# VH-VL binders against Putative 6-carboxy-5,6,7,8-tetrahydropterin synthase (queD): the designs that were tried, part 8

Target 1, 157 residues: Putative 6-carboxy-5,6,7,8-tetrahydropterin synthase (queD), of Pyrococcus abyssi (q9uxz4)
Amino acid sequence: MKRVVSIKRRIYWTKEFDSSHFLELEYESKCRRLHGHTYRVEVEIEGEPNEHGMIFDFNHLSELIKTLDHKVIVSEKWVRYEEGYVLIEKNDKLLKLPRSEVVVIDKPNVTAEYIAEWISERILENAGENVREIRVRVWEDPRSYAEITLTLKPQGS

## First folded at step 1 (VH-VL)

Design t12 (framework fv_zilovertamab)
Fold by ESMFold2-Fast, scan of step 1:
Structure t12 (fold): chain C 157 residues (1-157), chain A 118 residues (1-118), chain B 107 residues (1-107)
Amino acid sequence: as target 1 above (157 residues)
Amino acid sequence: QVQLQESGPGLVKPSQTLSLTCTVSGYTFTDYYIHWVRQAPGQGLEWMGSINPSGGYTSYNQKFKDRLTISKDTSKNQVVLTMTNMDPVDTATYYCARVYGRTYFDYWGHGTLVTVSS
Amino acid sequence: DIVMTQTPLSLPVTPGEPASISCRASQSVSSNLAWYQQKPGQAPRLLIYGASTRATGIPPRFSGSGYGTDFTLTINNIESEDAAYYFCQQYNNWPYTFGEGTKVEIK
């Protein structure tokens, strides 16, 4: 009976994590060296509330980012696994680290762009049919970020 | 499209050296590990070894370490398996397969049967 | 080396029935487990990776589950074309190891 208005609902979540990486680059750069960042992740999720009144459970975001914290983030194409360890082989580097200290991402490099994409895909795995958009920003420092936006269509019969 | 193709002799005499070549196409050669896996007639799959095409680092199953060598030729997009002192028990279909980092085998060659007999 | 044990080794099923194959690792492999299908005279084909993710082009009747040491491949509403050997493989630890294989036979 009332006039219907269009409502967009969006939640916002952010958290910092400290991790190390190195980049595969064609040119000489100190970014090819193993180094650390205090990253900041911002997540925006747009959707409708589910039966519990939630668009997405923030606890899932906290758990996901905790898996990245205090780790060395590497591309899956650089690694091999030994019992209890990850061997990281790329260019002039050979590193052997306990498996508990490494996060392997299914991307060709460990840029902010690919970290943001990897995070967005992990969030998508836990998203319900009520979610319409997932936006992830990964800041490597206070001045710069990479952003990934996933636009989701309702699954129709 | 991604393609891996094994080539080499179908018949090897006991005590001789086997050389098999895996030629790849349809992707950037240095982006994927190449592994060798064999399968004896009527038996399961046995991992033999791998090579990192970027750094050239190799890993071998310990049971083959004394006689197995895996090498690469980046200019030809090829990985070569060399195994010395072949024995009839080495009769098997030999596969090369690609692996992104240290994950699963996403593409396999069609396999090449090597028979070791006098 | 991690030992992968498959049960059963032979599984006769009727079309339309579900089939279930178990794979047990001698120690935890997390979710780093793949399933492959192999038909006679052919190379293995990737079905499932990461214990539960279907590879591209694999029909939804194939599903995987499990974590740690116990894993299951399920084929719901089995079809005649699914007659093949099925192998599990862990990629958590070096060296890579495979299960013995399960022969699925369509009655």
Scores: ipSAE 0.000, ipTM 0.469, lowest interface PAE 18.3, mean pLDDT 85

Design t2 (framework fv_zilovertamab)
Fold by ESMFold2-Fast, scan of step 1:
Structure t2 (fold): chain C 157 residues (1-157), chain A 118 residues (1-118), chain B 107 residues (1-107)
Amino acid sequence: as target 1 above (157 residues)
Amino acid sequence: QVQLQESGPGLVKPSQTLSLTCTVSGYTFTSYYIHWVRQAPGQGLEWMGSINPSGGSTSYNQKFKDRLTISKDTSKNQVVLTMTNMDPVDTATYYCARGKYSWSFDYWGHGTLVTVSS
Amino acid sequence: DIVMTQTPLSLPVTPGEPASISCRASQSVSSYLAWYQQKPGQAPRLLIYDASNRATGIPPRFSGSGYGTDFTLTINNIESEDAAYYFCQQRSNWPLTFGEGTKVEIK
């Protein structure tokens, strides 16, 4: 291919998941109440094919999003652990839920922005040296999304 | 018993900085937001801002924007309001209040009158 | 900012009579409306939250109603100790805003 100077390869993957959350906001909003969303996550990964001709294994994305589905997503700042349970204390709420029904994220709040960032970090953990960029979008409704882009150095820094 | 108590100077000169402390007791300090509300003599209530004592995140009424700061000291169960460039129109009774029921205030301090005058 | 307008601003009442105070929001606040009582020289006291729920320790003669933009605080069989200012507060939108207050005076 003498006419082609370079090739950029990008894969795209998307999936919906149903989960509940609430936001810690200093102003009043219905979002402070425990409520559910059908989220949509979109993932774009740019890179070179590995030894198997893949930029990234879609099975890792499916498995990751499955861990979020039908869960209550909460900030680690709001939780205390008891045997088999998570105690959630925030925004006039006291909830005690089985650990199997909760996803605790290491973010200060459970916004689309922080969910997208948390997902991008989990994807990065499974990215090989062949990956150059990870882009994650999280939609809470059909009209809006939050987006995180991770740009990786050639050495996988 | 839940108690909130404001303390600070009763008199501030124009252009000086106000510093008020709210000390709380009788409950877990980090479990509820603390708000500052002021009331000019003979006037209504005006919300100034709030702090989440758990993380330290703050919200301010944009009317006060550049001159209002709210901070916390968890070791002392205290929230501090700092307001720069005080003006005679800032003369008011300043209250701290505990946020509950989605930012309704179930407990209030007794209030401290701050007079801005030379 | 959401503007909260109270009517009347002054309300003289005789003990034993009912008293009603209205609060109107410039835009819908759903049910996110609270009522406070303030006696001279004292801090405000929460009476009603979420439009109609009585706060802990508040006598049953106090009740709240309304949704959206129009709200009412009712004091049935008013007592002399109820002479005070009453304020509504919206907590639907930031910044939080209060009504100008209603002075209830015992005749």
Scores: ipSAE 0.000, ipTM 0.480, lowest interface PAE 15.9, mean pLDDT 85

Design t3 (framework fv_zilovertamab)
Fold by ESMFold2-Fast, scan of step 1:
Structure t3 (fold): chain C 157 residues (1-157), chain A 120 residues (1-120), chain B 107 residues (1-107)
Amino acid sequence: as target 1 above (157 residues)
Amino acid sequence: QVQLQESGPGLVKPSQTLSLTCTVSGYTFTSYYIHWVRQAPGQGLEWMGSINPSGGSTSYNQKFKDRLTISKDTSKNQVVLTMTNMDPVDTATYYCAREVYTFGGYFDYWGHGTLVTVSS
Amino acid sequence: DIVMTQTPLSLPVTPGEPASISCRASQSVSSYLAWYQQKPGQAPRLLIYDASNRATGIPPRFSGSGYGTDFTLTINNIESEDAAYYFCQQRSNWPLTFGEGTKVEIK
């Protein structure tokens, strides 16, 4: 192919964020320890422009990623709530952190795969009927990422 | 106009290091990612890794953990694949390929391929 | 890793007949699938990208369809020059993965 004959409309957005996590694994690994990453999120959204000429508002992506930045990301399966705090119990850990410092995701573990899935679902909540596909990549390091794709069909179809 | 050419040794002994060079011409070198894909005789294609020639960042198939390095020389419009500890199962035709999308992984132009045989 | 499975692996076809090759992904790849043609001793050539878009210079007899996990490459009115291997490839997840290949053979 020397050039593209048919072009689909797609937008791309990326941002880094710094957060901590630990993994629940059935084997011994230093990934079971609380540790941090500079994550990178890449978002691609395919669709048609709406009445304002936009496929999706990038401000929603910026605000979403700000909620993850400088937080400890944990699975809902590991937590109990106390007034103003989150108690995290898993893998011989007991942590008590202010609610403002924790992001609880509705996934069984805090892998790049599940973080990408959680982000994609939050983006979907702000997607209009003009959006056809949402793809999210989450990089834990410069060499590897996990990717989730959500396919959207018209609600009247 | 757009051309990619692989070069390197056709024969490598087990445990030796392989070095292949991909030389590109006919377009702006730093504008497109370059990938390496190999194909064992009579078999399918296997993606190895890529490099962003603008920043130098790389991405590798985890199967080649700690064996594969991809580097670039912007002054020569070249991408270099280095793979250590070669084994007979690494016998394959090695291709470099240009990525058509900046975010995706489709290949619009390929080199001719270079056959690397690993045997004692 | 996403596993791509092609059927059939060998397809004998008479000139003028339509040919159909299937590709199945082990998990959804949306529309992020390409088809390549490879003739003996040559590098692969991009035919179809994003499931159904024909690459520039590819004859209109080649078409692609599918979404999610099931994809089809169709060659209408096959010509003798179409004898080759055909590979599908997904770009939904890394590592990028290819099918085993289908050999189209002209009778």
Scores: ipSAE 0.000, ipTM 0.453, lowest interface PAE 23.6, mean pLDDT 84

Design t4 (framework fv_zilovertamab)
Fold by ESMFold2-Fast, scan of step 1:
Structure t4 (fold): chain C 157 residues (1-157), chain A 120 residues (1-120), chain B 107 residues (1-107)
Amino acid sequence: as target 1 above (157 residues)
Amino acid sequence: QVQLQESGPGLVKPSQTLSLTCTVSGYTFTSYYIHWVRQAPGQGLEWMGSINPSGGSTSYNQKFKDRLTISKDTSKNQVVLTMTNMDPVDTATYYCAKGYYDSSGLFDYWGHGTLVTVSS
Amino acid sequence: DIVMTQTPLSLPVTPGEPASISCRASQSVSSYLAWYQQKPGQAPRLLIYDASNRATGIPPRFSGSGYGTDFTLTINNIESEDAAYYFCQQRSNWPLTFGEGTKVEIK
């Protein structure tokens, strides 16, 4: 159309998951206690349709968030592996849980900020060259979130 | 009716030890943290420390750790703040405050406060 | 220690006008921020917890917003009884720390 100057396309996806965490801090805080949240993740992806007419396949998002649901999320820095189990040992905590009940993230802590970053990196692994921006928000409660935005450079720049 | 009431001396000489008592009523004493917060005249609020009345575990602002002790007497529903080597800069209104549920960092009820003047 | 900075430190307002108070943390406190009201000669009173939740008995004209380092307390249709000091407080890191306070004065 002669009146249309440009088109930007963005898709939106959201899902809740229930998981537990604790924060390891060098200072005292109630956040150091093992506790649970109903997290909400929101994903926005900006790009052009690929050869199949999609910016991104929502099935990849559903599968990713399923791996976090009903788990204890821990930092790889706190973990030793035993046959069938994960031993979580940090400061005043010692937990031994079946491997199937734990998600180990490659971040130094399990904050909403690091969870959002970890999710954004997993999404990036499935993003095609048609994707220009990935934005992930992780809500720990109904009124607060952490947000990560990945701006993707064109290939070869 | 939830109530917290501070009591203690209104005047302390420099280098002396301060002892303040917080008496609580209207709820189960051992169910919530109790905190001490002070406010110098015309200034803001400063968190000093807390106690879990169930187990007796304490947390202190590092600024006060060498001078401050918080203790409890469950039979009297009381928490006691003891601070040594008082200085004129410690002149303030001292409040005890009840933690909210399992949150040791949120204060839903406060005592009326007691003014402690440190002067010769 | 996390430093909490409030602006403005003094806020003259006319009854019926909205008032906004800002609180900035020196590092992220997530949503672990509360607001307290203190009237002269009285103990502080909890208004807002976890950035945006009103405490029991607090009228709906009080609202909070923000996340991370920047937070706002808003009082819509301010009343004369709202003349008081307002303090923000973070509970993300220990020691617990408060802002310097904002004095809301009715013009």
Scores: ipSAE 0.000, ipTM 0.469, lowest interface PAE 18.1, mean pLDDT 84

Design t5 (framework fv_zilovertamab)
Fold by ESMFold2-Fast, scan of step 1:
Structure t5 (fold): chain C 157 residues (1-157), chain A 119 residues (1-119), chain B 107 residues (1-107)
Amino acid sequence: as target 1 above (157 residues)
Amino acid sequence: QVQLQESGPGLVKPSQTLSLTCTVSGYTFTSYYIHWVRQAPGQGLEWMGSINPSGGSTSYNQKFKDRLTISKDTSKNQVVLTMTNMDPVDTATYYCARSIYKGYAFDIWGHGTLVTVSS
Amino acid sequence: DIVMTQTPLSLPVTPGEPASISCRASQSVSSYLAWYQQKPGQAPRLLIYDASNRATGIPPRFSGSGYGTDFTLTINNIESEDAAYYFCQQRSNWPLTFGEGTKVEIK
């Protein structure tokens, strides 16, 4: 293409999921109460096509978000395990839920920022060397989102 | 159906180079990582390394890094393990296995190929 | 490297009784742990991934539990066909590492 000096390729994918959480905060807030959201995740991946013409397989994104849907999302710092169950103790809450109903994230809190970061790390696990950037936005409502951008080094840099 | 199949020599002499091929079928080759895992007779499983066929990125167990190379041929749906300077202690059954998105859990394994290193 | 330690290394069980195998990681692996079954002369078969999720086609008598450093594989109402080696594996850090294996023997 004689008029084009460079090409950037980016794919976009989005999906909603329904999950509940609560926040650990040093001040009083209704966000400390167990409550639900219809979250929206948006993923943008920039890179070069692989040998099959794909930057990233959207099927991986669908499967990942399916694991978050209809779950209680909690921080690993709040939990103890018993056979088949997760015991959650934080902010004067005592919850015992079947393990299949809980997603434990390796973050200190369950904010949109940490959910976005956790999702970006799972996506990175499946990113090929053809991927240059992963951008994840997590919306807790239609008005606000948190965003994480991972900029990836070329192989051997 | 989804299948992984190892192939290569059953016998290798000390100091020679081993080359094993893992051929995959029944799924999109670039959608899953391929790992190599070996098992010495009567011993446990040892992870050797992996490749992401989508981009060709590799990861190796430090124990093997100076000797081990994993490569791919997308046109043949194959992953190749190359290991130099074979030693009798490298006698083992070599498996290839795949993993997806949220786990390095290996949901499909090849049947394994026994490689004996002796003079 | 994360070291995975399995106990017991040998577990004789009678058909119909439960069997439990423990796996301990030298540092936290969160829930990033899998369990495999290997029968003599065969490739390993995935049983459990992410500590507690049963793989496709695995009977409900197999269950996994645990988080962080301590994990358990439980086989309820053990059957004669369950005689095999069982291995845990972590995916939290590279290199990926396996436990030593537990031999489940049917009496």
Scores: ipSAE 0.000, ipTM 0.505, lowest interface PAE 15.9, mean pLDDT 85

Design t6 (framework fv_zilovertamab)
Fold by ESMFold2-Fast, scan of step 1:
Structure t6 (fold): chain C 157 residues (1-157), chain A 120 residues (1-120), chain B 107 residues (1-107)
Amino acid sequence: as target 1 above (157 residues)
Amino acid sequence: QVQLQESGPGLVKPSQTLSLTCTVSGYTFTSYYIHWVRQAPGQGLEWMGSINPSGGSTSYNQKFKDRLTISKDTSKNQVVLTMTNMDPVDTATYYCATDLFSGYEYFDYWGHGTLVTVSS
Amino acid sequence: DIVMTQTPLSLPVTPGEPASISCRASQSVSSYLAWYQQKPGQAPRLLIYDASNRATGIPPRFSGSGYGTDFTLTINNIESEDAAYYFCQQRSNWPLTFGEGTKVEIK
């Protein structure tokens, strides 16, 4: 590394997960029905190494995506909690599922865009001050993805 | 055309029960939440609660929990707000509102509002 | 509950000037923030949703910006018809909460 002036570092991580959802839409669509996807999430994090030489611990990403896998993902706007269960009511649907089988996200809908945003915010909760950017892509199929980028300012700016 | 219209008494005595009706037309009643929002004279907006007209499930601002009930009549496309033990501080214009854009809580349609005065 | 604080509460402006109204949330609401206009004797009218998107029929002189806790509504080249109260509203959490309102008064 002779004559190195500056270094920019970015890590990349990806994982598939299988989950179900439905969409709240103002028009009639098959997407309003409960259905599943094999999602793919891609994460890019730019930053400087911390005291352990890591920008971000990949184990945190793995654990986060495990919480989504084999679950029904629903909006907090549709749910009520009852003694170990989640009651889901929206459109013409009423479902009662064990809490362990549901992921409730604090978004108004369960689109790839909002799933990507929710994931990015959970990653941010574990990010140190050495992290400068978090980018998350969520694919519902092999042809398209939604992308969210969080840009973080240095300490004291 | 999409319309929401509030109706009910303009005057209520302290300790009495208020009943307001919101009648909707021009869209599918059971597909969208209906919310109640009030505004005291010269003051800001205060969210009171909502109902899902499909199943009838309700959500209330905890400030009103012991006094407020929201119900529906699907055959008439109506939502009813009932509030017990009215007090002069409850004097306000009461609106029903809905979100036909996202279906949640960005209110692109409002009723005209009905002024309810609470006095002896 | 999330508390929404608006500044200023009163804003006198001259036609043709830009006007800016700020809204601050007590905790992050991401982009789940709307702005409403209310003229005397009328119901509120949705201007901006998701912090920066103009609602249908709203003229381009109205714009919104911000994310997290700090939001701004900007009215460029203010017109006499823009004299009204303006309210911000968060939908990130229930109960839904509104700012106390800003009165824009044209001189």
Scores: ipSAE 0.000, ipTM 0.481, lowest interface PAE 17.7, mean pLDDT 85

Design t7 (framework fv_zilovertamab)
Fold by ESMFold2-Fast, scan of step 1:
Structure t7 (fold): chain C 157 residues (1-157), chain A 118 residues (1-118), chain B 107 residues (1-107)
Amino acid sequence: as target 1 above (157 residues)
Amino acid sequence: QVQLQESGPGLVKPSQTLSLTCTVSGYTFTDYYIHWVRQAPGQGLEWMGSINPSGGYTSYNQKFKDRLTISKDTSKNQVVLTMTNMDPVDTATYYCARGYSYEWFDPWGHGTLVTVSS
Amino acid sequence: DIVMTQTPLSLPVTPGEPASISCRASQSVSSNLAWYQQKPGQAPRLLIYGASTRATGIPPRFSGSGYGTDFTLTINNIESEDAAYYFCQQYNNWPYTFGEGTKVEIK
């Protein structure tokens, strides 16, 4: 009798990007100040090869992360839009920046956890039926990261 | 020569309000934050709060709740710490220290001992 | 609040020996860690900031190392004038927090 085997296929991709943010916190913290990080993002995607032999196109990951690079990342809750500009008002900050220099995320705060979740959702938007799991880690420094895992199940499972 | 000097009462009775002044010299007053740090006898250091003299924005250690207020007088190069409802456990040496927000403290004032007793 | 734990709390040393003090943070503070020296009756004096950068005027026998949660202050070839309390401080998060202090005694 032939062995029954289960195969898991996973790809790994990583890239750094430089961006600024600040956090809304109920307590005082350095993180409430506008500041920058050299972030590192790690992406793992599990799935089956599609008709082109790919689980996911690394070019889509590269372009997604370039969207965040050299931007100020802000929560949609802090923002009003004016023609050509974004007005950011939260706590002691009032900033008016060109729309091209800001990334507005649909999260209540700009933590590594929410950045990882936002990235995972953008990856999911480009994932085919062949993808089974998306894992995203966002490092704000060399020693610590936040991680989000999305598990995709077939309809009716 | 950059100098910070605390001044105020050496004795406060329980339930009274403490007022301490930090006078600075030798640099532009509005260029640096002033922090307040206290040290109970034989104990460690405890950060109380800070003020940005440019604009007067303050930050407080939540441990002090609504008892603590830090204010400034730019014309005198002074920062004032006010703390209400003093208790014997508030007996400590109180220091002011210069620093930017989210950075180290340098220099420190010499400290002023405040005793809370009947 | 981030808890800073120092070991040892008391460190007797003989002149000429090296002394090493450890500081552990309850969560990562990156390199945002300072060391202060305090002699009896005096204000604290900055020794090291950014985990490893010596403050102006601090002798080269003092050095700092570490990142994240584990930090060390080293005093090489200790001198009698180095008898003092030593405190670590994180400035990554408010409230800023200090270690409980290490008393370095010359024996």
Scores: ipSAE 0.000, ipTM 0.464, lowest interface PAE 19.1, mean pLDDT 85

Design t8 (framework fv_zilovertamab)
Fold by ESMFold2-Fast, scan of step 1:
Order: C-alpha cells, then structure tokens, then sequence
Structure t8 (fold): chain C 157 residues (1-157), chain A 120 residues (1-120), chain B 107 residues (1-107)
C-alpha cells in the first residue's frame, strides 16, 4: 500500500513598467487625455516542466514587458503606418511618433483589460503544450487591476 | 538544411543609417528568436539585440537602444536591423543568430556574417 | 553587465596534448554558459551549452565544466583542425555577454 500523490505546479512572475495611453470614451473623462501610468503586471502559469525543466522561460516574460516599457500604447484602430513613423488619429488627437516609441495592440481600446488580454495572448504564443493555464493581472495603480485567465485543454479533449 | 543569411551594404558613410537583413530558411521562422551580434576587426563578440518573430517583441543592449531597431517580415522570413547615426567605430562583421523560443539564450546556428565598413 | 574574463588569451598546443581554457564571470551565472569556436573568416559555432552539454555534431574530445563563476572548456587529444578562437558566453543575465576570446594555436 503506497500513497497516491497529485502534483499541481504554478510559477509566478511580476514586473512594473511605465507607459502612456489614452482611452476612447463616449463621455467626458480625464482618461481621454494622453497620460502615463506605472503599471504592474503579474503572471501566473500552471503546467508541467518541459524538456529543459521549465514550465515557461521567465526571460520571455521580461522581454515581452520591455517592449511595453517607456512606450505609448495605442489601438491598431487608431493608426496608420508611414516609413519610420506611426500616425495616431482618434478623437481630437493627431500624433506622429517614431515606430520605436509606440506599441500598437490589436484591441479596440487601451484599457487595463485589453492590455492584460494582449499580454496573455503574447504569452500564449510562446507557451508549449506543457502549459495548462495562463493568468495575467495588469494594475493601473496600487488599488486596481484587470485580470485575464486563459485555460488550455490537452490535445484530444 | 538550416540557413541564416545576412545582406546589406558593405560600406556606410558616417552619420548615415545602416539597414541589414537576415533571411532564414530550413526551419519554422516563428519557432526561433533572431539575435544580432557584431564583431569589430580583431575584437570579440558583442550582443546587440533580438526579436521574437512570433510576437515581434524586441530586446536591445542598452548601449545601442537609442539608435537600434529590429523588425520582422514574417511573409519573407526576414529580420531587419536598422541602426542610425553610424560612426567609424561601428565598423564590424554583423551576424544574425537564432535560439529556440522554448530554450535558453545560446545560439545554435549563425549566419555567415556581413562586413560593414563605416568610412567617408 | 556581467563581465566574462578568459584565460589564457593565447594558447599554443602540440597535437595530441590536452588544452584547457578558463572563463570567469564577475557574478554567478549558474550553469547558463555556452562555448563557441570561431575559425578565421567563419561565423562562430556552438560547442557547449549549459556549461557541460555538448552541442549536436561536436566530437567528444570537447568537454565543459563549472558552475557559478568559474568555467573550463577542455579539448582532449587536440587535433590540427581545432586551431581557432574560443569564446564563452553567459546567458543568465541580460544583456548577454561574451569573453574576450582565447586563440588556440597548433605548434
């Protein structure tokens, strides 16, 4: 008679980044203005160790968040590309910024919810079949966050 | 057969912008990060930056961050290095190299390298 | 940045003898260290990664050892085609840094 043990493995990673955005809103709000945040991202990944003994390489998370740091985050729906530049037109704004200073996300707005979703999808692109859950939280300030959870099913479920 | 090939101008004038292309074949483009590493004549290797070709995420050595951009064209299996304000000290052989996205940041295959001379 | 220091910078060796090259990191890099061989006019070639794992196609006369800050590449029974520069690289900390290189010369 031997005990049967089930193991559930989860890794946690966090990092702050400073970025600017503005929101498209139908009502008056200071959030419609270009402004900055010190965001905090938290990532939890559940899975099994891969061939290298890792559930997910933390270096990939660090590199991903570096692409957001010190950038202006904008919706793809607001932009037109010119050689070396991004033209941003939405509401009363018209901005022309070097491509190196802008992150364009494939979302309709640049809320914490959509930033978290975009980050989770980028993590998913780098996840192996050993990953079973990806959870991303994006804090806009110390008191509030948005959370996205991606649940991955085994092949043939 | 895995191949990485650099291409671009062999000569650049001071203050001009350098553009180098790394074209890859023989493997799935989005499964491997592409890095740029340079080597000045008679000197050691210097890591410049990288791109994840799946998401387009970039990482730059702080020494180059103000003038270096790395981009990708998935339809052509190409990664492009753009560096502004070239100086004679930037004369070097430029290599692209790959690492598997599920693995660690060591480079299993390298391009042959392209010599870029910065001179008036 | 982590500084990688290689010794010796030049190593003359007679064929059939062993050669050893040392690489020291300014702070711990765990086992996250690779070794590359570069012959004149050629791109670097991966020899060893994870401090001690031989890359595909690399002959068994090449071996690596070490952990933390002190690493060694050993070439047992050196052959004439092993004349080249050898570089260590740490990939524990961004930015990834290389040693200055060791020139192995066959007498």
Amino acid sequence: as target 1 above (157 residues)
Amino acid sequence: QVQLQESGPGLVKPSQTLSLTCTVSGYTFTDYYIHWVRQAPGQGLEWMGSINPSGGYTSYNQKFKDRLTISKDTSKNQVVLTMTNMDPVDTATYYCARHKYTGSYYFDYWGHGTLVTVSS
Amino acid sequence: DIVMTQTPLSLPVTPGEPASISCRASQSVSSNLAWYQQKPGQAPRLLIYGASTRATGIPPRFSGSGYGTDFTLTINNIESEDAAYYFCQQYNNWPYTFGEGTKVEIK
Scores: ipSAE 0.000, ipTM 0.471, lowest interface PAE 20.6, mean pLDDT 85

Design t9 (framework fv_zilovertamab)
Fold by ESMFold2-Fast, scan of step 1:
Structure t9 (fold): chain C 157 residues (1-157), chain A 120 residues (1-120), chain B 107 residues (1-107)
Amino acid sequence: as target 1 above (157 residues)
Amino acid sequence: QVQLQESGPGLVKPSQTLSLTCTVSGYTFTDYYIHWVRQAPGQGLEWMGSINPSGGYTSYNQKFKDRLTISKDTSKNQVVLTMTNMDPVDTATYYCARDLGYTIEYFDYWGHGTLVTVSS
Amino acid sequence: DIVMTQTPLSLPVTPGEPASISCRASQSVSSNLAWYQQKPGQAPRLLIYGASTRATGIPPRFSGSGYGTDFTLTINNIESEDAAYYFCQQYNNWPYTFGEGTKVEIK
């Protein structure tokens, strides 16, 4: 007699990237100043193997994080696009940078929470029907992270 | 399915203003940038400009920025291209195309194109 | 602006032959390069993005290669339906720019 087992499969991937940001806050904080972090992204994806025996291709994660590396990450609410540049205006800041040096995220602020959410949504765009959960953690420093979990429902749920 | 469709006048007189509309369906309109690209008869593709997902920010090719305006009507799922002072050299097929702008900056879906002839 | 130069501008080919189209950027665009196919009377169709990744539904006879300033689109075992214009596009810098196009003709 053989055992009846239930299998859960999960892959893990991690990468660091260096980028700058600033926060829009109602109160005074040094976080409102333009500054940099060595971010760490951790990605966990649960699912079934696809036709190639893979849950998700790690190369897609590497390419995604490369788009964030050595960039200034800003909210789309702060920017205007002009002839190969982005103009960043918010409160006491005015910056004009080449498009290639900026990542514009469709979030109201550039917190670890919103960066994690933005990354999770980009991963979702490359996820097949075999993926059941995407979990993304973004560390701003060795002590703290934000986490987003996307739970995917079967079609018609 | 994803669909983009251009519409507008097929004929514009020199010095007049062109207005073209791109209507989209089959995806979440506010998740994608919409670009305008034109192609003169027998010639290559020329990028004109774009509008971001929220409709609050536009980018224009410097060649057109003094006469080109792109706007968004989210209630109708439409992007409008307006170009002033049309000249016969502006005769072209005009396309709208989408891109995500963050991770997908190539044009994965295009409209069918609309031919605009500039003549008297 | 980044200038994209395609060679050749006209390419007559016989069915079953391989064909290669080159695209050169005036400055590095990393791997941020796409290839489009345009048949007469139709809108452009995405073939390759990221220099070498084939778009969904594109036959395996199409492949892309290159990085930085030099890129190649290769069509192995050309078929009659591959007669079309082919354009490269860089999306590394705004404004986006296209090559002049290559007309592939079946002889």
Scores: ipSAE 0.000, ipTM 0.473, lowest interface PAE 15.9, mean pLDDT 84

